# Designs tried in a protein design chat: VH-VL binders against q9umr5. Part 416

Target 1, 268 residues: q9umr5
Amino acid sequence: SYKPVIVVHGLFDSSYSFRHLLEYINETHPGTVVTVLDLFDGRESLRPLWEQVQGFREAVVPIMAKAPQGVHLICYSQGGLVCRALLSVMDDHNVDSFISLSSPQMGQYGDTDYLKWLFPTSMRSNLYRICYSPWGQEFSICNYWHDPHHDDLYLNASSFLALINGERDHPNATVWRKNFLRVGHLVLIGGPDDGVITPWQSSFFGFYDANETVLEMEEQLVYLRDSFGLKTLLARGAIVRCPMAGISHTAWHSNRTLYETCIEPWLS
Key: E = the ipSAE of ESMFold2; O = the ipSAE of OpenDDE; V2 = 0.75 times the mean of E and O plus 0.25 times the DockQ between their complexes.

## First folded at step 21 (VH-VL)

Design kh34 (framework fv_nofazinlimab; at its last look DockQ between E and O 0.75; V2 from the best seeds 0.84)
Fold by ESMFold2, look of step 22:
Structure kh34 (fold): chain C 268 residues (1-268), chain A 122 residues (1-122), chain B 112 residues (1-112)
Amino acid sequence: as target 1 above (268 residues)
Amino acid sequence: QVQLVQSGAEVKKPGSSVKVSCKASGGTFSSYAISWVRQAPGQGLEYLGYIIPIFDAANYNEKFKGRVTITADKSTSTAYMELSSLRSEDTAVYYCARVDFDEYGSYGMDVWGQGTMVTVSS
Amino acid sequence: DVVMTQSPLSLPVTLGQPASISCRSSQSLVWRDGNTYLNWFQQRPGQSPRRLIYKVSDRDSGVPDRFSGSGSGTDFTLKISRVEAEDVGVYYCMQGTHWPRTFGQGTKLEIK
């Protein structure tokens, strides 16, 4: 009698990465129908995020239609941005819990050994030249690259993150906010030892100011203006924050303690 | 001063494949993109696709998707274009060209290779 | 795909006289940052293409000031104020705003 669970993977990822999470759900909530979507895997995860949103939307429609009681989303890393966009663009979604596993919800400004194509620190300070161009915006990493030292370029050039955050005016902003606010719970998971999401507080809607000082969610302009509904959700008691130290980026979906503490309670 | 030097002319049979190289000298190979453009004899310019080496990721014109593969080797500052299942209609000069990401927002093919003639004949 | 249409396709010009080449796009070339990514290329006989103009009107380094670009939205023009013998070749417009990038058909400039 558990609601179906839909899993959306991240950058350079595939459905195989979630085998342990599937095992945990099966052991603790027997009979749960879990679908790990196998779209845009590996190199295909670099395709524009709106293209990925379109593809994942087509895949989730039949699953949601067969579960009128609702579904849960577990969305990892880049996949959390895909899922948040799904909640905005789908006027009839029936998502109860949206579980965001270490997702760069306010963007990314950094690299690690995990992102092996960006080694020198000078590269992150110059990546905005590629990302805030027509050519760069044709790749997913640039769709949520958020350089705090070039915020004017970000606001003008971003095809994805600035829109779903309501940072740039667009004709669908009211409808997207309404759709997003139909979610039952927003569960935010992440931690300081992630090693990839930079700043790691992006997973909790925190981000750098111009001095690279982290401002938390409630200090962000998008929260204060309630541009896509964060303030409303928090006031309803619908936002759950579950930080956990000691977990690296690739281990969020394969840690039983994290699952039992942060995920299982929301898979009713 | 950035220069792009392409591999030499190729004569190929229908149904085979060709791989053209484009070696960059000068500048920083990881800081720009490499486009591929072809020109059949007496015809205009046709865009095939591009790669951004720092992402190790390419975009392809849908007209050529499935037959063209664009790659880059950052260690040798070299881009490659491979076209498979060759037909006589693929006879053309194949150019590589740099897309620079400068502060002026030029984003064009400002540096071109010398071109590589690929001839497909029985 | 954005269709780029050049006019005329063949342009005979007397030495020292002006030349004008039109380029129209099937949709606006203004990108979300406010810039218009319309380029002009020259291909002299037997040579690789060479960029002359980017962002509608900005000349590349080493391009003579007799070349100028203008236009906005969907309509663009390349002008040569005084045609010289070395200007013989084919001129292409290209849009860089939309994927895939597309070229005009080319305008062959000839000396009468």
Scores: ipSAE 0.835, ipTM 0.920, lowest interface PAE 0.8, mean pLDDT 91
Fold by ESMFold2-Fast, scan of step 21:
Structure kh34 (fold): chain C 268 residues (1-268), chain A 122 residues (1-122), chain B 112 residues (1-112)
Amino acid sequence: as target 1 above (268 residues)
Amino acid sequence: QVQLVQSGAEVKKPGSSVKVSCKASGGTFSSYAISWVRQAPGQGLEYLGYIIPIFDAANYNEKFKGRVTITADKSTSTAYMELSSLRSEDTAVYYCARVDFDEYGSYGMDVWGQGTMVTVSS
Amino acid sequence: DVVMTQSPLSLPVTLGQPASISCRSSQSLVWRDGNTYLNWFQQRPGQSPRRLIYKVSDRDSGVPDRFSGSGSGTDFTLKISRVEAEDVGVYYCMQGTHWPRTFGQGTKLEIK
């Protein structure tokens, strides 16, 4: 039988968004137990990411306990960061495939059409003032805001992303790395037509330098220093990169070709 | 430059709701946060919560969670605080105050409204 | 919640004399960025609070230099070098570092 699948949604999202994904899984892997977690839905997705990690942790423990052969995670957008932290803080997780659907793994800095609607173009350069404050860090969006022009503020103020990426020291860093390395496969999915995640290469651990030139994962200090295990996972053959053009941010969980190419192979 | 003007005094019965407004003038409304603080007659200050209008997102002190709703209307530069299931203990002056995200990192309530007296009595 | 404790709660002072108010927090107010978000407010009778000090010791514009803030970690002090009649009111410390934001009980400064 197939391992259970746990789905974690993204910003302003809910379990309803995954109806097509569930149909695809049922067609290709009939009998799979799929649990879409109904926590931090809609506006509650703005809660601090560490609060979300704790809530999702409590929900996944009984699911993992019932599946001694292991489970798979499918984590969408902001949910991919929640899953990154879950894999680090859980000293007993049994996750085989961690499938990250267009998640800003190195952070977000951008004026996309979606973000321009929420944040006018002139605001992205000034969001660092709000985000890198105690008030801003009480919202999930600011927990992964990564302004490449204020990297010093990001490193000092980020309560979440800089810590889980090992960009800043933390007492638990060694244990978090050990726990994360227990994952069977890290499947990274994203693409240039996403329209929300900026830069889109953030889904593959690439990010802007101070000149807004994208440096890919292998050029990042977090990779070179192997801060949380990316270099070790890549050497083990455990990292899968699956970029796909033509897919908008809200379509990653409802595109059949994407599912068949990037997700289906990892749902043993 | 920035001024906050609040709505007028209210007298409410126990169990009802009150909605206080806070209109901002000057500056860019979406570039700062609005906090809500109350003060019972002759007593100290108590923090209710705040909203960051640009995120359209609010945080509430757990003591009031479920009874307090803070919203903002960007088109009128007005923040609102609604408190439901009123009790006599909710009798207080309610203040709105700005949290400016300036280059100095002052991040505190530097501009305050004049206050709105809410009296809860039968 | 972070508990903010002020002392004294009542402070009678002779005009022209110095006044000092202490504020203690139940846990460190140093944020991850190394800054300490401790504020001091003055509330004159019948008026809205007015911020005097932010980040422990930085004075707001228009605040007289006879007001000064000091301290670190969990122990803070507001000093008035020479009390004037217009200083009558209640003074509050407030922490902005931790959620939820919390205030001290207030210190009532009166002319004796």
Scores: ipSAE 0.852, ipTM 0.932, lowest interface PAE 0.7, mean pLDDT 92
Fold by OpenDDE, look of step 22:
Structure kh34 (fold): chain C 268 residues (1-268), chain A 122 residues (1-122), chain B 112 residues (1-112)
Amino acid sequence: as target 1 above (268 residues)
Amino acid sequence: QVQLVQSGAEVKKPGSSVKVSCKASGGTFSSYAISWVRQAPGQGLEYLGYIIPIFDAANYNEKFKGRVTITADKSTSTAYMELSSLRSEDTAVYYCARVDFDEYGSYGMDVWGQGTMVTVSS
Amino acid sequence: DVVMTQSPLSLPVTLGQPASISCRSSQSLVWRDGNTYLNWFQQRPGQSPRRLIYKVSDRDSGVPDRFSGSGSGTDFTLKISRVEAEDVGVYYCMQGTHWPRTFGQGTKLEIK
């Protein structure tokens, strides 16, 4: 039998968004028990990410317990960060494949149409004033805002991303790294036509330097320092990068070709 | 100069709801957070919650057990505070106050509304 | 929740004399950015609160220089070098570092 699949949604999403994915999984892997976690839906997805991590943890623990052979995680957009944190704080998880589906794994610094929709009167260059405050950090979108021009503020103010990345020292860094390294495979999915994740390379742990030049994963300090295990995972062949062009952000979970190429191989 | 103007006094029955408005003028509404604070007669100040209009997201003091709802209308630069399941203990002056996210990082309530008296009585 | 404790709760002062109000927090108010978000508010009789001091010691525009804030970590003080009649009212400290935001009990300043 196939291992159970747990799906974690993104910002403003619900289980309904994954109806096509469920169809694909059912067709190609019949009998798979797929659970789309219906937590923090809609506006509730703005809750602090650590709060979400705790909620999702409570939901996945019983699922994992019933699946001693392991489970697969498919985590979309903001959900990918939630899942990474989840795997970092759980010392007994049994995740075989962690599929990060167009997630801002290295943070967000976008000023796209998506951002304008959320923040019609804001510019990305000034959002640091809100996000790197005690007030802004109470919302998920600020928890992974990564302003390359205000690195000090990011490192100090970020209550989530800087911690799970091991960019800011904390007493749980070693343990979190150990826990995260329990994952069988880390499957990173994203693409240049996403239109929301900015830069799109963030889905592959790439990100801007101070000049807004995109550096790849291997050039990032988190990799070089192996702060949460990326270097170790890569060395043992546990990281899979699956870029795909021509897919918009809201289509990652509903594209058949993407599913067959980037997701299906890791559900066996 | 930024000003906050609140709606008028309310008299409510126990168990009912009240919705107070706070209209901002003279500034960029989307660059602020709007906080709500109340003060019972002869008592101190109590923080209820706040909204960041640009995010359309609010945070609440859990002490109120979900009875408080804070919203904002960016088109009218107006914030709202609704308190449900009113009790006599909810009798107070309710204030809105601005938190400005400027370069100075004050993050304090530097502009206040005039207050709205809400009386809950049977 | 962070508990803010003011002392004294009642402060009778002679005109022209100095006044001092203490505020203590149950935990450090230093935030991750290194700033301490401690505010002082003045509320005159029948009026809305007015912010006097933010970030421990910074004065708002229009606040007389006879008002000063100081402190660090968990201990803070508001001082009035020379009390005037218009200073009558209740003073509150407030922490903006931790959620939920919390106020001190208030200190009622009166003229003897």
Scores: ipSAE 0.917, ipTM 0.955, lowest interface PAE 0.5, mean pLDDT 95
ESMFold2 (binder alone), look of step 22: mean pLDDT 89; pTM 0.919

Design kh35 (framework fv_nofazinlimab; at its last look DockQ between E and O 0.80; V2 from the best seeds 0.85)
Fold by OpenDDE, look of step 23:
Structure kh35 (fold): chain C 268 residues (1-268), chain A 122 residues (1-122), chain B 112 residues (1-112)
Amino acid sequence: as target 1 above (268 residues)
Amino acid sequence: QVQLVQSGAEVKKPGSSVKVSCKASGGTFSSYAISWVRQAPGQGLEYLGYIIPIFEAANYNEKFKGRVTITADKSTSTAYMELSSLRSEDTAVYYCARVDFDEYGSYGMDVWGQGTMVTVSS
Amino acid sequence: DVVMTQSPLSLPVTLGQPASISCRSSQSLVWRDGNTYLNWFQQRPGQSPRRLIYKVSDRDSGVPDRFSGSGSGTDFTLKISRVEAEDVGVYYCMQGTHWPRTFGQGTKLEIK
């Protein structure tokens, strides 16, 4: 039998968005128990990410307990960050494959049509003033806002991304790293035509430097310092990078070719 | 200088709803948060919630158990606070206040509206 | 919720004399960035609250220098070096670090 699959949605999203993914899994892996977690849907996805992590944790714990052989996580967009944090705080998770589906794993710094109303272009450069405050950090979108021009503020004010990345020292860093390293495989999916994740390389733990030059995962301090286990995972062959062009952000979970190429191989 | 001008006094029956407006002028509405605070007669200040207009996102004091809804219209630089299922205990002066996200990180309510008296009575 | 406790609740003061108001929080108000978001507000009779102090000790523009804020962690103080007639009103401390935001009970300053 196939291991259960748990799906976590993204910002302003719901379980309905994954109807095609469910169909693909059912067709290719009949009998797979797929649970799309219907928590923090729509506007509720703006709740602080740690709050979401707690909610999703409560939901996945029973599922994991019933699946001693392990489970797979498919986490889309903002959900990918939720899942990474989830795996960091859980010392007893049994996740075989963690599939990060177009997630801003190294944060977001940019505006697109999809998020233009949230991040107007004219405000991008000044958004740090809002996001790196107690007021802004009470919303998920600020929890992974990563301003490359205000790195000190990011490191000090970020209540989520900087912590799960181990970029900011905290007493749980070692334990979280240990927990996260329990994953069998980390599957990173994204692409240049996403149109939302900015830079799109963030889905692969790439991100801007102070000059807004995109650096790859291996050039990031979090990798070099192995702050949460990326270097270790890569060394043991546990990281899979699956870039794909021609896919918009809202289509990652509904593209058959993408599923067959990047998702299906890791469902067992 | 930024000013906040609130709507006029309201008299409401128990069980009804009230919607108070707060119009901002003299600044960049999108760079602020708008907080709502109320004060019952002879009592202290109570924080209801706030909205960050550029995010169209609000955060609420759970004490109000979902009775409060805060919205904002960026086109008119106006924030709204709606309180439903009104009770006599909701009788108070309701204030809007600006949270300025300046470079200095003050993050306090540095500008207040004039207040709106809401009376709930049978 | 963070409980803000002010003392005293009533403060009669002679004109020209100093005044001191204490505010204690039930937990530390130091935020992740190292700042402490403690505010002091003044509310004169029949008026809206007015922010006097933010981040423990920073004065807003137009606030007389006779007002000063101090403290750290969980203990804070607002001082008025020389009370004037216009200082009559209720003073509130407020924490902006934790959600939900909470106020002290208020201290009513009156002239003897």
Scores: ipSAE 0.921, ipTM 0.957, lowest interface PAE 0.5, mean pLDDT 95
Fold by ESMFold2, look of step 23:
Structure kh35 (fold): chain C 268 residues (1-268), chain A 122 residues (1-122), chain B 112 residues (1-112)
Amino acid sequence: as target 1 above (268 residues)
Amino acid sequence: QVQLVQSGAEVKKPGSSVKVSCKASGGTFSSYAISWVRQAPGQGLEYLGYIIPIFEAANYNEKFKGRVTITADKSTSTAYMELSSLRSEDTAVYYCARVDFDEYGSYGMDVWGQGTMVTVSS
Amino acid sequence: DVVMTQSPLSLPVTLGQPASISCRSSQSLVWRDGNTYLNWFQQRPGQSPRRLIYKVSDRDSGVPDRFSGSGSGTDFTLKISRVEAEDVGVYYCMQGTHWPRTFGQGTKLEIK
């Protein structure tokens, strides 16, 4: 039998968005119990990410308890950050595959064709002023905003991303790393035609330097210092990178070829 | 310089709703937040909530959650506060105030509207 | 909620004399960036509040030099070195570090 699958949605999203993904799983892995968590839908997805992590933690505990052999996570967009934090804060998680579906794992910096009302081009250079304030950190978008031109402000102000990346010292860093390393596989999915995640390589733990040149995962300080376990996971053979061109941000969970290539092999 | 002009005084019955507007002039409306604060007669200041117009996202004081709705219209540079299920205790002057995200990190309510008296009486 | 406690609540002062208003918070107002988001407001009779001081001690533009702020952590003070007739009104401290933002009760300054 197949391990249960838990699905965590993204910003301004809801469980209905995953209806096609559910069909694909049912067709290829019949009998799989799939739960799409119906929490923080739509505008509620702007709540602080730690509030979302708390709510999702409460929802996944009974599901994991009923599946002592393990579960899989499929986490889309902002949901991938929620899931990574879950893996860090839960000392009792039993996740085998963590599938990160076009998630801004190293943060977001830029305007988007799909979310221009969210990240307007005229505000990109100034959005750090909002986000790196007590007021901005009360919204999820700012919890992972990562301005490469104001990295000092990011490191000091971030309530979420800098912590789960181990970029700012905190008393739980060692425990969070240990918990995260209990995952069986980390499956990273994304692509250059996403149109929302900026840079799209954030889905693979790549990100801009101060000149907006993308440094890949293995060039990042968090990887080199193994701050939360990326280097350890890669050395263990537990990181799977599955890039795919031609897929827009809203299409990752409704593309059959993407599912068959990048998701299905990890849903044992 | 930024100015905030609020809608006029309102007299309302208990159980009804009121919607106060706050029109901004000057500055870039999407670059700051709008707070809502009230002051009952002879009382201190009480914080209701705020909106960041660029996110179209508001945060509400839990005391008022479920009765307060704060919105913004970027095309008219106007914020709105609606208070429902009015009680006599809601009689107050309602202020809007700007929170500027400046280089100094002031984040204070540096510009205030003139206030809108809302009277709830039977 | 962070409770902001002002003292005194009523402050009669002789014209030309100093005045001092205390504000205490129920928890530290130091935010993770190292800044302390404590503000002071003045509300003259019949007017909207006006910001005087931000970040504990930084005077807003157009605020007279006789107003000064000090303090750290949980204990803060607004001082007026020489009270003038135009200083009559209610003074509020407010913290901007924690959600929800909260005000002190207000201190009514009056000329004796």
Scores: ipSAE 0.833, ipTM 0.919, lowest interface PAE 0.8, mean pLDDT 91
Fold by ESMFold2-Fast, scan of step 21:
Structure kh35 (fold): chain C 268 residues (1-268), chain A 122 residues (1-122), chain B 112 residues (1-112)
Amino acid sequence: as target 1 above (268 residues)
Amino acid sequence: QVQLVQSGAEVKKPGSSVKVSCKASGGTFSSYAISWVRQAPGQGLEYLGYIIPIFEAANYNEKFKGRVTITADKSTSTAYMELSSLRSEDTAVYYCARVDFDEYGSYGMDVWGQGTMVTVSS
Amino acid sequence: DVVMTQSPLSLPVTLGQPASISCRSSQSLVWRDGNTYLNWFQQRPGQSPRRLIYKVSDRDSGVPDRFSGSGSGTDFTLKISRVEAEDVGVYYCMQGTHWPRTFGQGTKLEIK
């Protein structure tokens, strides 16, 4: 039978957003046990990412324990960062496919459609002042804010992303890398018409340099140093890149063509 | 100069709720965090929580979680602190204070409101 | 929660003499950025608190230079080089590094 699937939602999201995804899985892989984790919903998604990681960890342990053949993770938007950390902190995870659905893996820098809803004016260039403070770091959105013009502040102040990406040293880095490398497949999904994740290439471990020129994964220091295992995974043939144009941020989990192309093949 | 002006004194019965306002003037309201601190008569300072208006998001001290709600209205540059299920030990002066996100890292509370006395009595 | 302990709690001082207040935290106040977010506040009778010092030793605008802060890690000191009559009040240390933010018990400065 099919391995169980665990779904982790994103910012200001809930389990309800995945009703179409569940229908697609049921159609193509009938009998699959799908658990959409109903934690940190709505405004609770703003809780610090390490707090969310702890809560989701407690929820996934019994699911993984019941599935000796392994499980799949589908992690949407901010949820992809939660899953990144889960794979690193869990000494005994049995994840086969980690499907990262338009997640800002190298961080976020932009006044996206979503941020414009929160802000009356563009605050992209000034958000570093709030985010790289103890107050800002107590909210999830600041945990992955990555201002390419203040990289020194990002490296020193980020309590989450800089650590999980190995951009800042951590005592547990070697263990985190070993744990992450146990994943079967890292499936990266994203696209230029997302409208929220900025730059959209962040979903593929690409990001802005100091001149706002996007450098792809293979040009990133974290890849070149193999800080948490990306280079090793790529050499092993374990990284899948599935970019798709024409999909907005809130449609990644409800587009049938995307599901068939990028998700379905990795749910065995 | 930035100034914070709070609403007037309140007398409340046990079990009721109180909502204190804090209106900011000067500066850009959305660029600050607003903290709420209380002080019982003759006692020290106790931190309740804070809001970052730009995120429309607040954090609460666990001691008050479930009873305190902090909100902000950007259109009126006003922050609010609502405390429910009032008890006699909630009798205190409630202060709002600004956390400015400047280049100097002066993230302590640099501008304070005048305080609002909330008395909880039968 | 981080416990902030002040000493002394009562400080009678002769006008013109120096005064010193100690503040100790139950864990390090150094944040991941290398900065220490330790603040000192003054509260005069019947008034709101006023911040004097931030980041251990930086004075707020308008604060006289007779006020100075020092310390590192878990041990901090506020010094007044020459106490003036208007310095009467309660002084609080406060940490901004850890959630939740916490204050010391306060030190009451009185002219004797």
Scores: ipSAE 0.848, ipTM 0.930, lowest interface PAE 0.7, mean pLDDT 92
ESMFold2, look of step 22: ipSAE 0.832; ipTM 0.920
ESMFold2 (binder alone), look of step 22: mean pLDDT 89; pTM 0.921
OpenDDE, look of step 22: ipSAE 0.916; ipTM 0.955
ESMFold2 (binder alone), look of step 23: mean pLDDT 89; pTM 0.921
ESMFold2, look of step 24: ipSAE 0.809; ipTM 0.912
ESMFold2 (binder alone), look of step 24: mean pLDDT 88; pTM 0.915
OpenDDE, look of step 24: ipSAE 0.920; ipTM 0.957

Design kh36 (framework fv_nofazinlimab)
Fold by ESMFold2-Fast, scan of step 21:
Structure kh36 (fold): chain C 268 residues (1-268), chain A 122 residues (1-122), chain B 112 residues (1-112)
Amino acid sequence: as target 1 above (268 residues)
Amino acid sequence: QVQLVQSGAEVKKPGSSVKVSCKASGGTFSSYAISWVRQAPGQGLEYLGYIIPIFNAANYNEKFKGRVTITADKSTSTAYMELSSLRSEDTAVYYCARVDFDEYGSYGMDVWGQGTMVTVSS
Amino acid sequence: DVVMTQSPLSLPVTLGQPASISCRSSQSLVWRDGNTYLNWFQQRPGQSPRRLIYKVSDRDSGVPDRFSGSGSGTDFTLKISRVEAEDVGVYYCMQGTHWPRTFGQGTKLEIK
């Protein structure tokens, strides 16, 4: 039979967003056990990412234990960062395919539809003042805010993203890297018409330099230093890049063509 | 200059709820956080929680066991603290205070409201 | 929760003499950015608290030079070099580094 699939949602989201994804999986891989984790829904998605990682960890352990052949993760938007950390902190994970659906893997620097809902006025240039403080870091949004004009503050203040990317040292970094490297495939999905993830190339470990010019994964220090294993995974042939134009942020989990092209091939 | 003005004193019965307001004037309401702190008569200061209005998101001290709710209304530059299931031990002066996210990293409660006395008696 | 312990809790001082208040935290207050978010507040009778010191040793605007803060990690001190009548009140240390934010018990400074 097919390996079980665990789904982790994003910011201001819930399990309901994945109803189409579940239909697609059932059509192409009938009998697959799909668990959409019903944790940190809606406003609870604003809880600190490390708190979310702990909660999701507790939920996935029994699922992984029952599937000695392995499991697949499909992690959407902010959920992709939760899954990044999950794979690093779990010394016994048996994840085959980690499918990242439009997640800001190198961070977010831009006003999104979700951010505009919280505050309609663009404050991209000033959000660093709030985010890089003890108060700001107690909210998930700030845990992956990556202002390229205040990189010193990001590196020193980020409680989450700078640590899991190995951009700032941590006592557990070597163990986290070893654990993450056990993943079978890292499937990266995203595209230019997302409209929320800024820059959209963050979903592929690309990001802005100080002039807001996007540099791709292979030009990032985290890749060049192999801080958490990206270079090793790429050399192993374990990184899959699947960009697709024409898909808005809320449509990644409900587009059949995307599913068939980018997700279906990695669900064994 | 920023000023915080709180609502007036309240007398409440045990088991009821109270909602205290904190209206900000001066500065940009969305550029700072509002903390809530209480002080029982003759006692020290106790931190209840805070809200960052721009995120419309709050964090609460677990000691209040889900009884406290902090909200903000950007259109009126007003933060609110609601405390439910009131007990006599909740009798205190409740303060709001600004956490300014300035370039110097002061991140402290530098401007305080005048306080609101909440008395819980049967 | 981080426990903040002040000593002494009662501090009678002679006018014009120095005063010193100790504050100890149950764990380090150094945040990952290298800053220590230890604050000192003054509360005069019948008034709201007023912040005197932030980041261990930085004075707020309008705070007299006679107030100074020092310390590192878990051990902090507020000093008043020459106590004046206006200094009567309760002094609190507070940590901003860890959630939830916590205060010391307060030190009541009064003239002998």
Scores: ipSAE 0.823, ipTM 0.917, lowest interface PAE 0.7, mean pLDDT 91

